# VH-VL binders against Protein RESPONSE TO ABA AND SALT 1 (RAS1): the designs that were tried, part 2

Target 1, 230 residues: Protein RESPONSE TO ABA AND SALT 1 (RAS1), of Arabidopsis thaliana (Mouse-ear cress) (o04515)
Amino acid sequence: MPNTSSSQSFTIFVDGWLIRHRYFVEQLMCASSLDETNRISLEEQQSLVAQFLSHCLQYYQEKFASVSLAGDNVFTFFCPPWFNSYAKLILWVGDFKPSLVFKLTEVSVADLTRHQKDRISSLKSETRRKEREVMRDFALVQQSVADPPVMLAARRVGAVGMVDGEETDLEEAMEVLKAGMAAAMNNADQLRCSTVGKVVEILTPPQAIKVLRTIGQLHLRLRDRDQERA
Short names: E, the ipSAE of ESMFold2; O, the ipSAE of OpenDDE; V2, 0.75 times the mean of E and O plus 0.25 times the DockQ between their complexes.

## First folded at step 7 (VH-VL)

Design c4 (from b8 with heavy chain E106Q S107E; framework fv_ebronucimab; at its last look DockQ between E and O 0.03; V2 from the best seeds 0.00; counts 0 for: pae O 6.8 > 2, placed apart)
Fold by ESMFold2, look of step 7:
Structure c4 (fold): chain C 230 residues (1-230), chain A 123 residues (1-123), chain B 111 residues (1-111)
Amino acid sequence: as target 1 above (230 residues)
Amino acid sequence: EVQLVESGGGLVQPGRSLRLSCAASGFTFDDYAMNWVRQAPGKGLEWVSGISWNSGYTYYADSVQGRFTISRDNGKNSLYLQMNSLRAEDTALYFCAKGDTYYLFQEGAFDIWGQGTMVTVSS
Amino acid sequence: QSELTQPRSVSGSPGQSVTISCTGTSSDVGYYNYVHWYQQHPGKAPKLLISDVSKRPSGVPDRFSGSKSGNTASLTISGLQAEDEADYYCSSYTSSSTFYVFGTGTDVTVL
């Protein structure tokens, strides 16, 4: 295959995206640090929230396009080079687990009402259930590739080499697996986006700015390149 | 029984304002995001605006952005649409609609509709 | 695109099937599974017919089915009946400034 790939094009996109991301995190930090006398208007807070969510959505939409065209490079998106070494230890389906958002909310917001807490609790249960569904659906794809005809062909490659027809069966099985991996990634990313969006919708704009600031800062820390420590 | 009842439509001149109301009953109103959808005479459906359960977030179609304001009063189980700077192309039957989930984002089909209130903008 | 593309009209005889297409983009129908279908009889409010591509709400007959492939969703009415004569609209969530976009609408005629 050529040296250039959809994951390399996505890495270039990420560089530009991170520049804009730093700008937004600065705005979120400024907005969250203002006292009530200097607080930006509710309309401005709503606009900042919407712009940041749109910025994050652009990342996942570009990722979806890149993953859809990845071919063999779909495997790279499960352990992507644009995350630093520490971030890669905690990946779930190629990115962060959607339910992490609930911990970030707990750290960032001290003044949830009872109704907000109840809705957050329900969303957390729904999100965990959907996380299990993503994993079960992906496991079913893996199982279909492991059916006896594919296993017999794979064993022959390891022991005696491939026979006519077995090369085609293996190629077909790999295409099924690649498609299943891409689908799992897309489903996982949609769950990530919907979970953040729903948490924001439960929160007031001032509360959401604090959560989005924390999310944005974490995104930067986990995407910064590894550094030698002095 | 679950019901949405719109009111406040009428005939107005271009550039004027109207305020639509929607009274909800038969469900816990403050659990759900609410929406306005319109239909010009003989035309299709157009989503106009949506509002989150606690009024924290409002959304507008590009065609009405800056002119219309959605609001709600959860104490009165009521949804409102303030329509300013009305134009002839705003002439439509306006429906109040409830989503099937709490949220606007990425989910929620409109499972309960009112019968609509007619807004006519003409000289 | 500010709206999803549907055929202007389709027709069928009682007992036949008809299929209505709903074509969007990779930013709406092609990306999200939040594609819904509504039935609207003349002078009436729309009624939710299909949600989330293929889910039928309680009370909707099983002759209505939905599917999606690529940027196109489809509603199929099998065993067409006289009461199915109505306008049909698809809708989708989108990530643009408009959160929901409707299709252009399809007039179904039972011959």
Scores: ipSAE 0.704, ipTM 0.853, lowest interface PAE 1.2, mean pLDDT 85
Fold by OpenDDE, look of step 7:
Structure c4 (fold): chain C 230 residues (1-230), chain A 123 residues (1-123), chain B 111 residues (1-111)
Amino acid sequence: as target 1 above (230 residues)
Amino acid sequence: EVQLVESGGGLVQPGRSLRLSCAASGFTFDDYAMNWVRQAPGKGLEWVSGISWNSGYTYYADSVQGRFTISRDNGKNSLYLQMNSLRAEDTALYFCAKGDTYYLFQEGAFDIWGQGTMVTVSS
Amino acid sequence: QSELTQPRSVSGSPGQSVTISCTGTSSDVGYYNYVHWYQQHPGKAPKLLISDVSKRPSGVPDRFSGSKSGNTASLTISGLQAEDEADYYCSSYTSSSTFYVFGTGTDVTVL
């Protein structure tokens, strides 16, 4: 029973978060416009970048809190109901793949310097390495499902006569698996955040605004429930 | 071994000209932007000029604009600084410094420095 | 701004930690993370110490670290050693007509 209430709380959070997100995306769109009328000061650009990053970070912080503190079902986040069908196809450990940011950067920024390109290339390699690590960890968790204790329990679940205590063992095993999944997801989320942050650090504020605009728009497309009705 | 070696410094009178050279070795010279940085005696570092890998872009500090000309010969792995209309304020140790940009968007750090060549402008 | 502002001198005892600040503007230090640090011993050429705010080149001890907040970058030397006595310069790419701006330099003394 407690799991349903926590999932509802995160959903409520997301609804509010999305409202703010739309506002930010609009601001980023305006700020990225080449029209002189929409030009904002460098200071304002920096502020907007910082605020948007904070906004994005808040999402993952709340996500973490929901799973780790509120006890929400971690499996909900591997196929979130707030994602549309398209989003579900591109999901990597509960959200977009961290390395996607590089592709988005490439399409958003045409005037990267050689130095920036080199830095981005290095970062890309590192990010991919870390993605593999996350996947390994995730795989280990999945493999643990086949461990003898879990398998024995699973075999017994189908059998009419669980011996006293076996149900508790299964529950404990499931909790361990859930914890492992949560940890993997958390690592992935951290990688997402850090990757975006590092990309922004390589870019100028105007360039960052372009990339963040693209990222923001993507998030809206992934989370827009109304697209499933179309 | 990666190395930059400056030469051409000396004592000159105000209004005269001097040409500095920097010989590069140990790295692919034509892949990098190159720079001149100077340091007046007992003072800090001042960026003077930069040139892209293919000489397509040249940049100068305001203090030397119109008087100094940076150039390079990639075939000789050499960087040059032609200094005209020298002033007392140009007295400094001049360093050749390797950039890390192919194009002269000089956002990168200077990872290789020469030992410098001393230019003294005095009457 | 022709130069980034650094303290003229910083001193510490061996084993202590010292921090050097580098203050610029939104057009240089605050513009992006292209702040670099150089170490210069007397009579020697500058040596790259930190690049891109916090990146440490090969061969630089881990007791050297860099950070930035707003328009101020910082170099921290932990576990100060006698060989750390030198001048330290920050630099930044700038959006102004001058592509590079250096700091005023900081003399670090080990007491």
Scores: ipSAE 0.015, ipTM 0.566, lowest interface PAE 6.8, mean pLDDT 86
ESMFold2 (binder alone), look of step 7: mean pLDDT 90; pTM 0.932

Design k18 (from k17 with heavy chain E50G N59Y; framework fv_pamlectabart)
Fold by ESMFold2-Fast, scan of step 7:
Structure k18 (fold): chain C 230 residues (1-230), chain A 123 residues (1-123), chain B 107 residues (1-107)
Amino acid sequence: as target 1 above (230 residues)
Amino acid sequence: EVQLVESGGGLVQPGGSLRLSCAASGFTFDDYAISWVRQAPGKGLVWVGGISWNSGYTYYAPSLKDKFTISRDNAKNTLYLQMNSLRAEDTAVYYCAKGDTYYLFESGYFDYWGQGTLVTVSS
Amino acid sequence: EIVMTQSPATLSVSPGERATLSCKASQSVYSNVAWYQQKPGQAPRALIYGASTRATGIPARFSGSGSGTEFTLTISSLQSEDFAVYYCQQYYNWPLTFGAGTKLELK
């Protein structure tokens, strides 16, 4: 029977997901470019938004399963090979930073009401607070697992090699670190999904289509290695 | 004190229509997404649909999309469920349920529920 | 549609015992799971949200755990008022879905 790692399984999933993703992005582009006389109905706009959000949630559901089974491969999700080299420089916890959604909203929509601006401002503050909480909690995990190996190394003045049992302590520390990395990734991904969904609910359907088109195009650009432009 | 009070239920014949109301008090109605949930006699809970704070989005259970319409009047602090083409399968207690957060999407749960109003579809 | 599967359908227990109720999601819902208690003739009451956070006013004997696809509600020392039907619910994606319920009944 073929052996497939969780990372390989996820890559196979993403290949199929990207085909559907390109289809949705095309639909969003068409819907956002139609003039007033050819605009699709409000009901159709809401349906397209809902379908695209569900499509994005499916990606993160599959990623969660793959990360949870990753073991040693959890490090791969923090530096993913499915992102192009340019994209890797701007990642936050292995994917886009949630607060980036607010910048994408600003560049995509020019007709926000005062009330929408106030709600976006409030959500932006909440999202930035949650981003800090993700990083704080992960830093605590890193500190808790770094301390024992560092202290052990510091006590081994002039000695070479490991004493019986020292390898077990390092292995236990690595397991705690991998579990903490998986938790940080999952918390970050939940915040990514939550931020996009909440922004959509603040916007009107036509505005949401423009934002989701921009988000979808960015996802394609960050993941399409053949279309690297820089 | 948060209160949700449903009304408008009753006996209706198959193919008929009803409009349910949910009067809200004790919170800033305009800020919260609110849902309708139904429960057939002796059965479990089934989400009917929900509406965002400003009526910009309404989401429905797929099986109910074409026969039910959710709306709200923020000036009156009232939520509505318009039910058309009713069948025996639609017999249930209908609850309005308030989300814990402003958003229907992916955050919160239903922290407050109304008493429910019974809809019976029978010939 | 995310399907929520509760087990057992009925659990017969005595006052003072521990009750453990299971809820499984067909796909990952992270921690977006709530638990509700419903007594005959009454509306559901929120017990737990975020898989493990007790709602305001809920006694400490109620606790929730789990993430992803497997969730548990535990009642550490049953009291007479706890005999009711319990529902789990996911609020990760539409449509929002509930489990079929677990009925706690007196042994």
Scores: ipSAE 0.420, ipTM 0.720, lowest interface PAE 2.6, mean pLDDT 84

Design k2 (from k1 with light chain S30Y; framework fv_ramucirumab)
Fold by ESMFold2-Fast, scan of step 7:
Structure k2 (fold): chain C 230 residues (1-230), chain A 123 residues (1-123), chain B 107 residues (1-107)
Amino acid sequence: as target 1 above (230 residues)
Amino acid sequence: EVQLVQSGGGLVKPGGSLRLSCAASGFTFDDYAMNWVRQAPGKGLEWVSSISWNSGYTYYADSVKGRFTISRDNAKNSLYLQMNSLRAEDTAVYYCAKGDTYYLFESGAFDIWGQGTMVTVSS
Amino acid sequence: DIQMTQSPSSVSASIGDRVTITCRASQGIYSWLGWYQQKPGKAPKLLIYDASSLQSGVPSRFSGSGSGTYFTLTISSLQAEDFAVYFCQQAYSFPLTFGGGTKVDIK
């Protein structure tokens, strides 16, 4: 008898999303490698960028919906099983660190104007500040909820089973933790989407295609489970 | 004084063309995304088009794609909407509006609005 | 496209009443929502941005709350000048979409 959770439903969604993701990455690779004679129109470039951004936003939309329906899923999203072991070591609040986008932009685009460089520099500073705020707020939640489980464990020394009231304390701590993790994840995902969108807007469509291609390729590499065997 | 002053508009027959203008003052025009929003008589607000600070990105409502063109001249602090192949259902007051932040992607909120200009498409 | 559903379509209230207007998005939009007030014959005016941030110069009786798919605009003590139509708008993705509007009439 199948036992399907909302977390398993999200995993099924991701499998289909990855097939579409590979298709978009191939389109971006094709578009970014064309010379000026074979370059697609500005309108077609804008459309491809918009389609890929929409595709990426769909991932975070489904993640948000999954957590909203079943709060217990938030633990899974901080340590997702669909990422390879290398990816899990470099995750920030369950996914890529927003400021990574700036490094990917630098390696993908060589023809940034001074105006673009100034805007990127300003955005980078703002993004790093917001990253620190997300982590600071989450750390405060972790500190407040760590104490009850530690005290519960300490009180069990020399006693068999749960003491009266301990189950209630642990349940309350768990609900506070789940809420805090969900808030941190939502803030982090909003920052991820915002940062990518703002960088794309600073860039010209041809530059944006190169950056999105690099981002898409990195996402595939981080989600490639076969690389764990090598 | 931060303001947007609109001009253009008027009465045209179906299939005709009009160009709307929006002149900005009191803020750094080339830092912000700009938008067009319309409102048919007695109806709600409908987003029409948006343009990024450097004209690199333009977005259109499906109802106007291929017929309307948004553009800007940052040296003149001006926003334009070229409307071609006009239809009766395009009859509305058209507003230009400034994004409340530097970016299209983060900002759909519009903090400064023009006074509006009436476009009537009638035979 | 993201559908924005506003309720109620109209409300009649007395001066001093608390008025609440609701906006529901067809998909999650985080806090990327603004609220506008439009008086007869005038352009819309921004009241609330980022779901809950009060725009400079807007009276403190206006407040916004919510995230994800469910949002509310509250007027804590209705004044005569609050006769207007109110609209929500999502800023999450293109095409940008507005709610259908809520007309507030003073009894």
Scores: ipSAE 0.359, ipTM 0.694, lowest interface PAE 3.0, mean pLDDT 85

Design k3 (from k1 with light chain S31Y; framework fv_ramucirumab)
Fold by ESMFold2-Fast, scan of step 7:
Structure k3 (fold): chain C 230 residues (1-230), chain A 123 residues (1-123), chain B 107 residues (1-107)
Amino acid sequence: as target 1 above (230 residues)
Amino acid sequence: EVQLVQSGGGLVKPGGSLRLSCAASGFTFDDYAMNWVRQAPGKGLEWVSSISWNSGYTYYADSVKGRFTISRDNAKNSLYLQMNSLRAEDTAVYYCAKGDTYYLFESGAFDIWGQGTMVTVSS
Amino acid sequence: DIQMTQSPSSVSASIGDRVTITCRASQGISYWLGWYQQKPGKAPKLLIYDASSLQSGVPSRFSGSGSGTYFTLTISSLQAEDFAVYFCQQAYSFPLTFGGGTKVDIK
């Protein structure tokens, strides 16, 4: 596939990040399998949770820096080549949909209190509202580039008969789209991180470790080329 | 009436211990993160510690880490700060404060404060 | 740790004056900043949260602005009850940190 230095740079970062990611997933699996008598201390549980959340935040910070500071092509991040074909079809703004975290919580934790269930329900409603806001704002950007004459300019790129002003109009339209996509990506990634962090805080540390283990395992499965279900 | 009422405090020698208490009323205590903030005489505000709604997560300023322990009892609507190995530089008015949101990660501002408790550490 | 630098340390003003206090963060904190008012012998009182949102019950003469690393608190027409010390606080990351305070004193 075509190779650009910026996309290659992020791919190299992710290779190192995945080594650390597998380490954290292993630590989370080990911690989640311990019975009450062998459970690591509350301070150690908090530390592991904090380290894993920091690890996840680093991924999105590097992605944002790649686009905003290094000038990497934001279009690549909306259909990332490093995800398997199934993941590519179910992505929301280039990565997992924040409300998926609630399904992962439900399958990972069997001992939620009524208070926790009520708070999760409230957070789920808030998260879905914020997901709609991200999509609404992005849809406005998409409409701006589809408006005539912008769409006409885009269709005529490279044509022998292109008028002098048409190339400038297309260039301007592409910059507006890139800026809007970068904003949507950043807003979506902030919501992903916020949702995971808030779910973790609703849970006890032992429950949070179970959920983070499931999240970590899912990330690895989404990169597995053998998981092509379509 | 939404209120935080503090107790505990006083004069202790260096190396001594004190336990501060903060009693909450007028709101659902276990829906909010709680915090301790201190102020040395004539100086500014310094954040000391925070605790999540279920005691699952606690944070401490480096200056007090290993010596102070924040805790809460949701059944009693009470917040505590156990202060061990006290030093002269711990001398301050200590305030308990309620986060304005449920979460520590987005606790933002402290909307309700206790009246403050004076802690003096001197020989 | 995020350091909050507040200026000026003190300001002398008259009733009706416009007072502006600034707060600078050593790192970007988005809009996660609050402003507090403290009177002698009393606990601090929240005035502004999320950099610009006015706390319920706080007079409209108080306003906050800014994002990232530079923030301001403005009192558009100073009243007698506004003579106090004002503090900014970042809530972006732990440890939470406060500015050094600005004393607004009578001219």
Scores: ipSAE 0.619, ipTM 0.813, lowest interface PAE 1.7, mean pLDDT 86

Design k4 (from k1 with light chain S30Y W32Y; framework fv_ramucirumab)
Fold by ESMFold2-Fast, scan of step 7:
Structure k4 (fold): chain C 230 residues (1-230), chain A 123 residues (1-123), chain B 107 residues (1-107)
Amino acid sequence: as target 1 above (230 residues)
Amino acid sequence: EVQLVQSGGGLVKPGGSLRLSCAASGFTFDDYAMNWVRQAPGKGLEWVSSISWNSGYTYYADSVKGRFTISRDNAKNSLYLQMNSLRAEDTAVYYCAKGDTYYLFESGAFDIWGQGTMVTVSS
Amino acid sequence: DIQMTQSPSSVSASIGDRVTITCRASQGIYSYLGWYQQKPGKAPKLLIYDASSLQSGVPSRFSGSGSGTYFTLTISSLQAEDFAVYFCQQAYSFPLTFGGGTKVDIK
């Protein structure tokens, strides 16, 4: 049986996922550049959107499995080494902040109706509320580091060593902390997927293709080690 | 007050066509996703189709894809299901149902249901 | 496709009993699950949405719990009007799928 950590397993998965991702981004770029006369059918547009959303969901489903099995490696998912240095500065709970999707929509689509603008405004408010809920849960996890058992155990290990039984108390506290971090990450990823899906539904298929192209291009940029690409 | 009233349905021969209608009242129709669910005699519930608020997105069960078409007319507060190339296994009570939220990508729970329309496919 | 498996397929119970029915998803669906009640000859009625939220007008004896792949609907004190068929439904991805149903019957 291979001795692979959860983060190594996820990295291996992502290598294959990125090959398919580049292909989808190229398809979205081609579709988004077509004028009305050369536009693919509505059914084909809907199919491309559905395929790309499914591709993105596969990434987060695999991440969920890896995070749930992470143990000590759960901390790695909060500051992941597979993102470039620029990306690390703008991460929110280990990945993109859901409300970023609204800025990407604004730069990608110029022909939004009043009804669409009103729905986007409402969704933005709801998304920001849910982002605050995720941050609250994360803050509670961080606060658990300051719990007397954890702080006492850390102090004694560093200063005078562990007394009999303190190792068990520290281990229990660390398991609670890891479980809380995994839950916060999974809730954040659920919000990411939900926000993208809901924005797509507000938009027409041609508008959605433009937004998804921009999202796909951004994802490639955040993993690109050659930061000179513009 | 808030209700869905269905019409259409009936007896049709295999290979035939039928159109179901669902009239909405008591809520803002174009603020919600709409759905069709069917139930064969003595069987469980089977999701058939869904449509987004602006008709931009439609989804179908594999068993009806290519044969059924979901549509809506927001000006008339009405939902439709056009059924073509009907088969014996399409025999069921068909329900229209309102999504409990604005989006297809939410809880997806159906909070308001029509009374049901019987569709019988037999020779 | 996400398969929804309900257990038991039927349960025989008395008035006042606590009844628990289970729904298992073939893959993770977070909290995107609803529970429905259906009486003979009637359309289904929504009881629970988002796995644990009680629909307006539904008696407080009904409750839902669970997330991911394992979900439970509980009726804390069964009443005569609760004898019906109950269905779970996942709303995580298309195609949307329902459980096979659980018939709650008189013991």
Scores: ipSAE 0.562, ipTM 0.772, lowest interface PAE 1.9, mean pLDDT 86

Design k7 (from k1 with heavy chain S50G, light chain Y92N; framework fv_ramucirumab)
Fold by ESMFold2-Fast, scan of step 7:
Structure k7 (fold): chain C 230 residues (1-230), chain A 123 residues (1-123), chain B 107 residues (1-107)
Amino acid sequence: as target 1 above (230 residues)
Amino acid sequence: EVQLVQSGGGLVKPGGSLRLSCAASGFTFDDYAMNWVRQAPGKGLEWVSGISWNSGYTYYADSVKGRFTISRDNAKNSLYLQMNSLRAEDTAVYYCAKGDTYYLFESGAFDIWGQGTMVTVSS
Amino acid sequence: DIQMTQSPSSVSASIGDRVTITCRASQGISSWLGWYQQKPGKAPKLLIYDASSLQSGVPSRFSGSGSGTYFTLTISSLQAEDFAVYFCQQANSFPLTFGGGTKVDIK
């Protein structure tokens, strides 16, 4: 839409994306409920997994574009109004915490091999390390904004208290903060996509379908306003 | 010594079939995604197919989908490419190549290559 | 599919020259790009991974740079053994795709 902010444009995109998302979640639910006799072919399972991962990647690609163009609206993506109140308990950098995927895998799959358990354990350690790196890098940006000169400029915001250089310094600091927030969000989203993709590859296609079903259902729950009343 | 040793190439008529083999040694075969890359005489490189460590996931270039099948036997440290319905355009040197990471989805680079196997499709 | 456009298609340079090869992706691939060297009758050899990381055993005169859609491979001081064809490869999405190659002739 003309005159739509980047966050409003993203919300409009998501409305259409959610229709396709519900369809994929239903397909994953159907596929994960079939017994050995009625199981879809390996090729069909791989295709469904690939289609769902592509669908999720489209969401994060559109979010990346919106975040990169957000300017002052980047704050909206950290405290997104499109998520319900329950989502506040789960969100990390504006969306699900990547290491949550391991808990979802544990509750969705009971037949992991020793090899798979070892690989998941290794990936879990790597993912948690990368989560700390995302937060560490963002903390450095926050510290830059909190430097005494910047803090003094921020406290004196107002027509009568500002000298020429102070307003420019504040504007520069805010641009650095916004850029750092956008970078943190994009790095967090890359880690989300990477973690899901890697877990899927460790698993067999039938196991992956069960995990992706759970992830898809969680995504719907995070946006369901009615869950606040349940 | 880390290496990939290839076999199974040759001359075949259009519509025929060939099976390429790639034997791995010097690394833990199960820990890596494996790939096939081909090169037509005097032309550039074309990625053909990839397979995950447990054979759970396979990917193919559009030019070979439905005709070629990638597979692996981890117990024998071997990678295979079954080529059916061969066309003159499939004439190339075929390389097996090891992904530099465990994950096929996170294919970074091919750090170890086989010596190549010539496949000629001619009447 | 992501198209990789490589330029120039060939270059003739003297020993000691600086050679730069360019690779352009049809869409953003972040840093998911590798560079390969191929000598006549041999399999390709990995030179650079993750756009700028030098592969173990590769001479330091080779360097890579770039991100997104524009990448370069630089040979700072061309040697006789650098006669080869060079290829870029994107690893961002399937199918994986290579550039058309750049032939480097040393006279």
Scores: ipSAE 0.383, ipTM 0.714, lowest interface PAE 3.1, mean pLDDT 86

